# Ledger of designs, part 449: VH-VL binders against o27280

Target 1, 266 residues: o27280
Amino acid sequence: MDSMNVPEVLEIKRIVEESESVKTFIFSWDFRREVRPGQFVMVWDFRDEKPMSVSLIDPVRSEIGISIRRVGEFTDRVHGLSEGDLLGIRGPYGRGFELMGRDILLVGGGIGMAPLAALADEATARGMRVDALVAARTADELLFLDRLEAAGVNISTCTDDGSCGFKGFAHERLLTLEENHDMAAVCGPEPMMFQVMRILDERDVPAQLSLERYMKCAVGICGQCCLDDTGFRVCAEGPVFWSQELSRVREFGRYRRDPAGRRVPW
Key: E = the ipSAE of ESMFold2; O = the ipSAE of OpenDDE; V2 = 0.75 times the mean of E and O plus 0.25 times the DockQ between their complexes.

## First folded at step 19 (VH-VL)

Design Ag3 (framework fv_marstacimab; at its last look DockQ between E and O 0.87; V2 from the best seeds 0.81)
Fold by OpenDDE, look of step 19:
Structure Ag3 (fold): chain C 266 residues (1-266), chain A 118 residues (1-118), chain B 112 residues (1-112)
Amino acid sequence: as target 1 above (266 residues)
Amino acid sequence: EVQLLESGGGLVQPGGSLRLSCAASGFTFRSYSMSWVRQAPGKGLEWVSAISGRGGKTYYADSVKGRFTISRDNSKNTLYLQMNSLRAEDTAVYYCARHDWYGSFDYWGQGTMVTVSS
Amino acid sequence: QSVLTQPPSVSGAPGQRVTISCTGSSSNIGSGYDVHWYQQLPGTAPKLLIYENTNRPSGVPDRFSGSKSGTSASLAITGLQAEDEADYYCQSHDSSLSGRKVFGGGTKLTVL
């Protein structure tokens, strides 16, 4: 077996265009190497390396999917690739989501829906009832709706501009929905997650939230993704955290560290 | 197939008591909030009471507060409405209805008639 | 005396378009709560017709449509058919009433 820390060069099997800015790259995967929703991989284009969430886990087809949003030079290069091209994949890393109970609430914003889509597949396969609040700035940025619907997920949408579903933010929409869930999983913009967590805490719903930070090593060594006060490393102790853990993290929902280690407000 | 079946309706004198039941089948009962909705003869729909899936939260219309008690037994897939101090204005067909995630009533029973008369 | 206000009756000829209004306030529809619509045929229990303002459950024809704006909602029926003769109710949630579900007074639709 190959070392988990050595990138495996894999061929892009398929590319799914999820939206104008998001593509899902599908790879053959040896499931002797376990991967869980909420974990991430380091994607290497032989020039640079970036952490990306796993958005598809298909043991039947022996495939995984990685959804990537076009946001900069690295992702521009990756989005220029075609089926049959090669990428380096290292991982998986980090702590993934845990499923409990029978009823699960998913709250996702933008590309944050990527790990939640994978979680939705697992939850529905286990016979859980899944409700998903899918948020985006505009209707065109809503992700995985058809996939979620096909899986039997109940979907509620909200958009900042009201172009689809509820006009407003995810936490505002959440206040207007029924409250019958054993747990929640949340991923998206940190300000959104912060507000959603507050509501879920008030409702006594156990919640797991997936954080995003600048990652360099992915193995808990470099400290670039370390959270203030707690010393939590997003790549090692996360990226999925329980709400109780995040309640101890002062910077959560307030600021993050940039590549130079400077505080950058949300 | 989702089914809701109300029972327990009948004739009762003012000041009397009655207990309604709603037997649910075809879905995971504990996963859904449930409501009672009533309709007086020739009148519109009136929400009466609601209970969360786990039974931890209950809600009542002002017209029935202090007199009616909603409860559920998830082991029996049954919703209940204990009605005390009944009044003539409580005369109605009582429906049990399931809440969907959006707060709508996606499934209804056929109703049971309650008549309060001297 | 319903929290949500509907016209007591509307009528139309077969093939016509009819609209049923549902007027709320800042404590219900205006607070961001969704509006749902129900159809009640004579002698039957209500049936969900529109949920979450605009969505149709399976089996509901596309000639039924819902909309919401401000503190009001509307149900539109195009290509009116004889079988559409029924009572229609809007429903929402009111934050001022401690989690209370609220109905409109109902509208009787007559097909001429």
Scores: ipSAE 0.885, ipTM 0.934, lowest interface PAE 0.5, mean pLDDT 95
Fold by ESMFold2, look of step 19:
Structure Ag3 (fold): chain C 266 residues (1-266), chain A 118 residues (1-118), chain B 112 residues (1-112)
Amino acid sequence: as target 1 above (266 residues)
Amino acid sequence: EVQLLESGGGLVQPGGSLRLSCAASGFTFRSYSMSWVRQAPGKGLEWVSAISGRGGKTYYADSVKGRFTISRDNSKNTLYLQMNSLRAEDTAVYYCARHDWYGSFDYWGQGTMVTVSS
Amino acid sequence: QSVLTQPPSVSGAPGQRVTISCTGSSSNIGSGYDVHWYQQLPGTAPKLLIYENTNRPSGVPDRFSGSKSGTSASLAITGLQAEDEADYYCQSHDSSLSGRKVFGGGTKLTVL
């Protein structure tokens, strides 16, 4: 019997500072528990438990990496840890990205680049052409640029404040870039993903988008991650959804929910 | 090694037709949009037409719209420009150019000369 | 008439720095479309020199650099050499002209 629902306490093997606000925590991992780009783990700091995307999948070194942005009390505590300190990990959970064709577009906003960096590694290892639009509020928050460049990914950057690359939103930049992709993978702020999805649909590019919702159980039982009007559970049927599936979801792009389940404007 | 080789140029009467070809090699042809760009003798570069990698979208400069047709055969790695109702002002060297993702022309052929003269 | 305006010619002595301007409008450079630069040596096809405003393809010396601000772009050449004598074109996309690539009129660089 599989024990994926029980946290395993693991030592932090290495910490990589990706930016002032983002660290990647690397753990030894037994790859009999397969991990796919786009899947997530629940990270437990012995007080609280949060879903985090896997950003590094390295079977050769028997390692996974989990990238965490410092944004609140839980993530502040985790960012204060050192190599050798302990975290609980359960998972992986959810449906990951699927690759098709030879030409893939990645569109990532902020920490949303984490699962896409893992996907980029898999795509380039398969010999695919990978184009990545990397978006952030500022230049200092652009993630994984050196890693993507070293992998042979073609990179375009955009920042809200114009401090690096195109000044503006990812969907505005996308309109100024060439088409010719067999598929796209998108992860980031939901308003960005909605606008990008509309462009990709017009271009007839199959797209997979990774949603973020509040999670408790991560295995589809508690209902905390359910989407309005469909009953889709982000932790079970997602977090990666095809654009076709999301076209049936009323809330997508319109509002978000706080931990208490209240509708909150984007 | 990316290679683009134009052919089909020559001397033609006004009102006549020509078909230009561009043989592509050294890259996955269907992954890239392609353009024709022309240069009249002693003049600057003028974009003429473009086609998407899978061939589903075509674009034309106003000066050639309705007279020229861009196409591609991805099984033969070949780009075409069918030029009808030719005019003296169409006299130029015609280049085949590959688009990169950023919208630049990263590789060019050596060009083929089209002369329209009565 | 070219949508992008370049000076017809510029000149410089060997070793000097020269710049070539490319002036557009709010419908092209001002809308965030990239500027690309091409060098055309006499009797040859154009060659990509700068893409995405500032980036150099492999094999282009770092004495060539590009910049963009507002509705204008510039190509700078430092350490000018005799073989830099060529025509230079800027290129972008114009949002008011669906699917249209636009070139500047070209600048003839003379090395004195």
Scores: ipSAE 0.689, ipTM 0.842, lowest interface PAE 1.0, mean pLDDT 90
ESMFold2 (binder alone), look of step 19: mean pLDDT 93; pTM 0.942

Design Ag4 (framework fv_marstacimab; at its last look DockQ between E and O 0.89; V2 from the best seeds 0.83)
Fold by ESMFold2, look of step 19:
Structure Ag4 (fold): chain C 266 residues (1-266), chain A 118 residues (1-118), chain B 112 residues (1-112)
Amino acid sequence: as target 1 above (266 residues)
Amino acid sequence: EVQLLESGGGLVQPGGSLRLSCAASGFTFRSYSMSWVRQAPGKGLEWVSAISGRGGKTYYADSVKGRFTISRDNSKNTLYLQMNSLRAEDTAVYYCARHDWYGSFDYWGQGTMVTVSS
Amino acid sequence: QSVLTQPPSVSGAPGQRVTISCTGSSSNIGSGYDVHWYQQLPGTAPKLLIYENTNRPSGVPDRFSGSKSGTSASLAITGLQAEDEADYYCQSHDSSLSRSKVFGGGTKLTVL
């Protein structure tokens, strides 16, 4: 039903508790519908529908995983589900990450590590060297560390409160690490991504950044996911953008928009 | 297996020149910054110079600035140190060392001896 | 003098615990730069022992451990063995020296 763009109702095969606030829901998936790291799906709980990033892409086991942070009524209901329960999934949608070169830097904040974990699996499978800076407010919120280590990723952590790794922000830690990357992939809170992008631009490292915006249609016709000044639709032209594309966007790093289109602070 | 092999050491007179080489194998050479680190007889380790993986950035200890030039040829997997205007205090074993992402020296060569004397 | 200060020597009997200090300043360890440790056995090149303050490379036994606090770092060796007799160096980065790697002066460990 890819051409009809309707949700497929799928059974939750497994649930992985990534943290107190994040669960990964794993589904059997027919990979005739290809999924790329950085793409998203719309998750339907029979009442409401929200965009979620794919964090696991495993063609060998015929599985995908979708990581969901508990932040409100919809995600509270989904977190209350068990293995065997049903969810509607439509997609995938959007432009995923593109890999280039031999050396990739990943910088992820909080749930932003979800699409980067999927990307790390693909990069290591291609024989790339993968360095990942994993950031969170606290140690309990650092995601996917064991999975990344098992994949052979070189990990550095930072936490705002210093409870694990470097005490401080991701961009502050990045300044103390070595600079030998062909590209970077960045996903997390937009203020973090903006600061990281500045450093990567100074270092002449091509960067792809994954943005989140309010979405309704997921196919680019409703306009709810637009960025200021450019008309880029996050669901159609993104969610992954090159840093050069974002450098022309006045709102990036400054504010976000609510469902009514109003500017709100980060 | 990562291997680093220095060569080009020897005896020189003060004011003379030498070029050291370090042959690298077992890893993607261009992905790593490299350093020269020296150790005078009976003394500790002293960082001398570093070069980024793609060769665009070079760094020098104050004691060698203007006299030593680090370079690399990524097509030949080789690191170089051109040492000019040598002084007695430059007498040392010179090690080639690879940087990891965290800024440590994770692999070292066996070293090559440079002796500066009349 | 070295930017990072280590005691010139330390000693211990087999089975004991020893520590080796590495004292820096606000321009290096105190700025959040990592501390790395190297073991140099007689007549050999240095070998990475601890990286990123506390991590051990594959093959380094867990009786070696590192820590960092404020402007200082420490290497601890428990269950001291005769083969641990070596020189030990700490290393970091100093921001007051334009992106410069710095070593401590070295510590000779003697097993009694």
Scores: ipSAE 0.717, ipTM 0.863, lowest interface PAE 0.9, mean pLDDT 89
Fold by OpenDDE, look of step 19:
Structure Ag4 (fold): chain C 266 residues (1-266), chain A 118 residues (1-118), chain B 112 residues (1-112)
Amino acid sequence: as target 1 above (266 residues)
Amino acid sequence: EVQLLESGGGLVQPGGSLRLSCAASGFTFRSYSMSWVRQAPGKGLEWVSAISGRGGKTYYADSVKGRFTISRDNSKNTLYLQMNSLRAEDTAVYYCARHDWYGSFDYWGQGTMVTVSS
Amino acid sequence: QSVLTQPPSVSGAPGQRVTISCTGSSSNIGSGYDVHWYQQLPGTAPKLLIYENTNRPSGVPDRFSGSKSGTSASLAITGLQAEDEADYYCQSHDSSLSRSKVFGGGTKLTVL
């Protein structure tokens, strides 16, 4: 067995409360095992296992952070944990983001900002100019604003209810902003990503988008996360895809498969 | 420190031509859209023209379309405004201004005076 | 004849609150475009005062505030000071004018 496929039991070093529903769990990490923004890990609470994006990569402190939104039974249990408690972590898996150019646009919605926050850290460390459009339903659901600001990221906020920043959706806000970027990275609700991708394509901005699907094995063997018509496995060929790749994916922005393999509309 | 310095202004007769320059420093020039904004003596601000960071897109006010050409040389960190067929109403202080991501002008030069008179 | 309409002048005594309005239309402010404000002191270039409707750049006192609603925006100055005497301009974007930036006519603020 490949050692990377065996969960390593790690102690929660710190917990950061990002919002009412989102916590970031910090772990010590051996960086001999490379991890890139956009990759995910499988988190095991000794009962169940779920894929989670890496939201913090800190080689200086030898730490990684995993941001988890409270949405169900598994995440409820995890959110009940304290510093010093144990979790199983295996990975990282999947294709992460690739940085190119000098100017990068980040567009994130809700918990989708998790991998983008990690990407922002890397981009700013490389001396890139980073603009981030951060979207959420309400002001209290906006994530990583202080962290992004501290990194020197230019931030624009968007909320569905107008409680903070632009009132409306991310793709609507994007239409009102300046267009000077070499590439874009997008992560959030799939309907949002679909609309944002269309705009970026019209603007001839190369874009990478991170998809979320139900994952079981994380190693490309079970096929649970396979995308219709392409055979792309989100855990193996993704979760980060170029817009050109996603243009071939019929289900993108339209539906997903549930654990039983049934189509579930967005 | 961000700096913008306009030059090339002066006196010109109606129908004449003039080329303005704006030397930029203190930031990555190609990363920002730039505009020319003018202000006639004792009057308000009027947007004249804009150009994207890479220079691929240009925009003009209706009052100057067909007569003015905005351009940039990113290797020289310089913005230009070629003004042809100048009219008396073009008399103004011309400012170069940097666009921020939100579409505001976050930095301005001190301006250069253009006077069109017979 | 400016696309955005401002009162030509406003005045106030030191310590008072003054408000400058900026009225647009459905093709600019009403279309979701942000409003920005500039201060121009006598004999100087304009300076960004408020960006993205409500945000202050570094160095701008918190007694300056911006708001936006519908097709209009407003700049409020509290605790008016003598050094606030200047011209103020609102600025936005108009989709009907081939992606043109647009300014208000400007407002001269006099401190009495």
Scores: ipSAE 0.899, ipTM 0.942, lowest interface PAE 0.5, mean pLDDT 95
ESMFold2 (binder alone), look of step 19: mean pLDDT 93; pTM 0.946

Design Ag5 (framework fv_marstacimab; at its last look DockQ between E and O 0.92; V2 from the best seeds 0.80)
Fold by ESMFold2, look of step 19:
Structure Ag5 (fold): chain C 266 residues (1-266), chain A 118 residues (1-118), chain B 112 residues (1-112)
Amino acid sequence: as target 1 above (266 residues)
Amino acid sequence: EVQLLESGGGLVQPGGSLRLSCAASGFTFRSYSMSWVRQAPGKGLEWVSAISGRGYKTYYADSVKGRFTISRDNSKNTLYLQMNSLRAEDTAVYYCARHDWYGSFDYWGQGTMVTVSS
Amino acid sequence: QSVLTQPPSVSGAPGQRVTISCTGSSSNIGSGYDVHWYQQLPGTAPKLLIYENTNRPSGVPDRFSGSKSGTSASLAITGLQAEDEADYYCQSHDSSLSGSKVFGGGTKLTVL
């Protein structure tokens, strides 16, 4: 009858520096608790607890990787940790991505590539053709390129400043690429995801988009992750939604809420 | 190994019709857009027509619109070009070409010759 | 006539470097469409040489390289060899002709 949502304290086995601002923390993981691409975990540093993307799912080595971008006090403290240090992990939570067909498009912006890297590994293991549009502000912020290439993913890059690949936004690059996909998976800044969703809807490509919202409980009880128009709970019904589900959501691409519940622009 | 084999070329009088075929193997055919590209004797390459992997979208150069019809049968891994109302300027080697994601033609057949002459 | 303009011919001695230009416009290269390059040996079908402006397919030697700037692109061949004697074509996409792939007029490379 007890809740099983107690964080497990795990040792950081390995740290991979993905960029100046992004590190992947590798932990041993008991895969009796299945983890799927697009699900998240709550990371506890013994002071605070935040949701983080799972970017590596390796049942053979019994490892998961959690990619964390340095953006504030919590993530600064976690980035200061070393191999052998401890973190609390609870989860996984949420709805992951569903694969369909043989041809998948991934569109990722910044840290949004983390869950898509895990999805790319699963898709290529199933024999799917994977095309990935990887976006960032600069070349140094493009994530997981070597890993994606090694998995046989076809990569296109775009950077806001043009330092690597197409100069411009992900949705602008997408318009210049071929359109032969059964589905798409999208994760990144919500304004980018909105623009990409519009293009994919026009092309009749089924799309799944991974949303980020403020979370407290992660199991759908507290209501802090609800979407305004639908009552969808990002931690329970999401974080991955089909584009048709999101087309009815007024707030998507328009605004977000801070920890105090105030509407703020993206 | 990706292979594209064109057939159906030949001699046709002006105003006549001809159907070209391209047999594809070594890849998942329905995942790729395909084109016909032609080359008149001693001249450069000219794109003729394209069709999306699932066959829902077709595209034509202005020089062939209304006269040529591209199609595909994904159950037979075959691309087609139906050529009607043929003109002398349609005389060329016709290549079958596969698109990659970036919009290049990454694999080509060896071509089939079409001659339109009185 | 061709939407993409290439010089009709280029020559070089063995070991030298040659470049082949491809000049487009705002409706193709200038709109962010990639430039791809093909080599056509006498009596054969074209073969992809460079894709996405600068990338070489497997099996293409590193003495072939591509670049793009503004509305133009270039193919460079270093260490020129006799077997490089061929026709070379650039290709892109033109948004003003919906769905249209476009080729340059071709450049005959002669190894002296």
Scores: ipSAE 0.702, ipTM 0.857, lowest interface PAE 1.1, mean pLDDT 89
Fold by OpenDDE, look of step 19:
Structure Ag5 (fold): chain C 266 residues (1-266), chain A 118 residues (1-118), chain B 112 residues (1-112)
Amino acid sequence: as target 1 above (266 residues)
Amino acid sequence: EVQLLESGGGLVQPGGSLRLSCAASGFTFRSYSMSWVRQAPGKGLEWVSAISGRGYKTYYADSVKGRFTISRDNSKNTLYLQMNSLRAEDTAVYYCARHDWYGSFDYWGQGTMVTVSS
Amino acid sequence: QSVLTQPPSVSGAPGQRVTISCTGSSSNIGSGYDVHWYQQLPGTAPKLLIYENTNRPSGVPDRFSGSKSGTSASLAITGLQAEDEADYYCQSHDSSLSGSKVFGGGTKLTVL
């Protein structure tokens, strides 16, 4: 079977509790099927299907990890699962991150750290110097800190309430940090990414940003994830975009489309 | 192991010139901003100048603007400070220091003494 | 003289707790820039003691701690030891000085 577009039923090998609201589900993976940081998979619980970022890529253990934040009915069901239970996984889909240079800056907010954690592993394995700005609303929502530290990543934290690290937003913290990087990878709330992109552009740091949109087909057919004025499909041309590409996207940082196609402001 | 070694210090007359060097080893030199920090005898630390990792951005304290020039050769892992129109108040031990991502100086050389006297 | 203000000297007996203050302004500490601390033993180069307000580099004992609030920062040393006798400097960044790093005037700590 050409398994690219057919969900493969996989057993949950292991569950890692990252925070109160985030779990990482580990699956055995056949690496004859290539997967890159920044790509996503469609997760099927035999009732509904949602796109999720790959947060762990381990060729040595032949495993991948998918980090899921508990935010609604689907994710509530998934979070109720145990090791040994089954999920359907199809993919991977989309354009992942491209590594360039020697020094990389990662800027992540909340669950946005999921694909960046995978990228951090690849970058450090290649001998790159990795700095990661990890943002969250509170200290309890900061993700992957121990994992990043173990990988040799230099970490700076910021929280909205100041419960850990810099008190404020990621773009505010970024202004106070050194800027010797060849490229940046950004993922998190779109308002955060918008502000971070502006700063990186002013600093002449090439940046890639991972967008989130409502996805239905994941194969560029249904058009639900199309970005206004460009025709970019987040599932096909993205979810990772260069800053130059996003500069052409009118809706970026301003609004998104809901499942009914209505404009919803950020 | 990270190492910074300053050289080029010595005795010079007022109005004279001197060029300091800092040889770096044990890390990827181009990846880090570098600074010169000086300390007059019996006095505190004073930041003098900084240069970005790639050398595109330079910064100077008001006390040395127009007289000192910071530069680097990343192919030689060397930081430089060209000091012109030297004054008695420039007399100090000059340290080269590496910037970490947070803007602190995580590694220092042992310093080189510059004495400006007639 | 210095952009950041420190007391010129502090003293304590072995085993005691001492604190060193670092007072800045709205253009440096108050603008969100981090404070770093250095220890300089007699006749040696400075050594990073605290970075990013509260963090200790490897090898720095947990007797040393840093804090930051408003436009000021503080270094605390508990269980004071004879070997702690040194000069201590706070350092930050000042946005009004075109990307300049700034130091405090330094504090001489004497262990009685």
Scores: ipSAE 0.822, ipTM 0.911, lowest interface PAE 0.6, mean pLDDT 95
ESMFold2 (binder alone), look of step 19: mean pLDDT 92; pTM 0.943

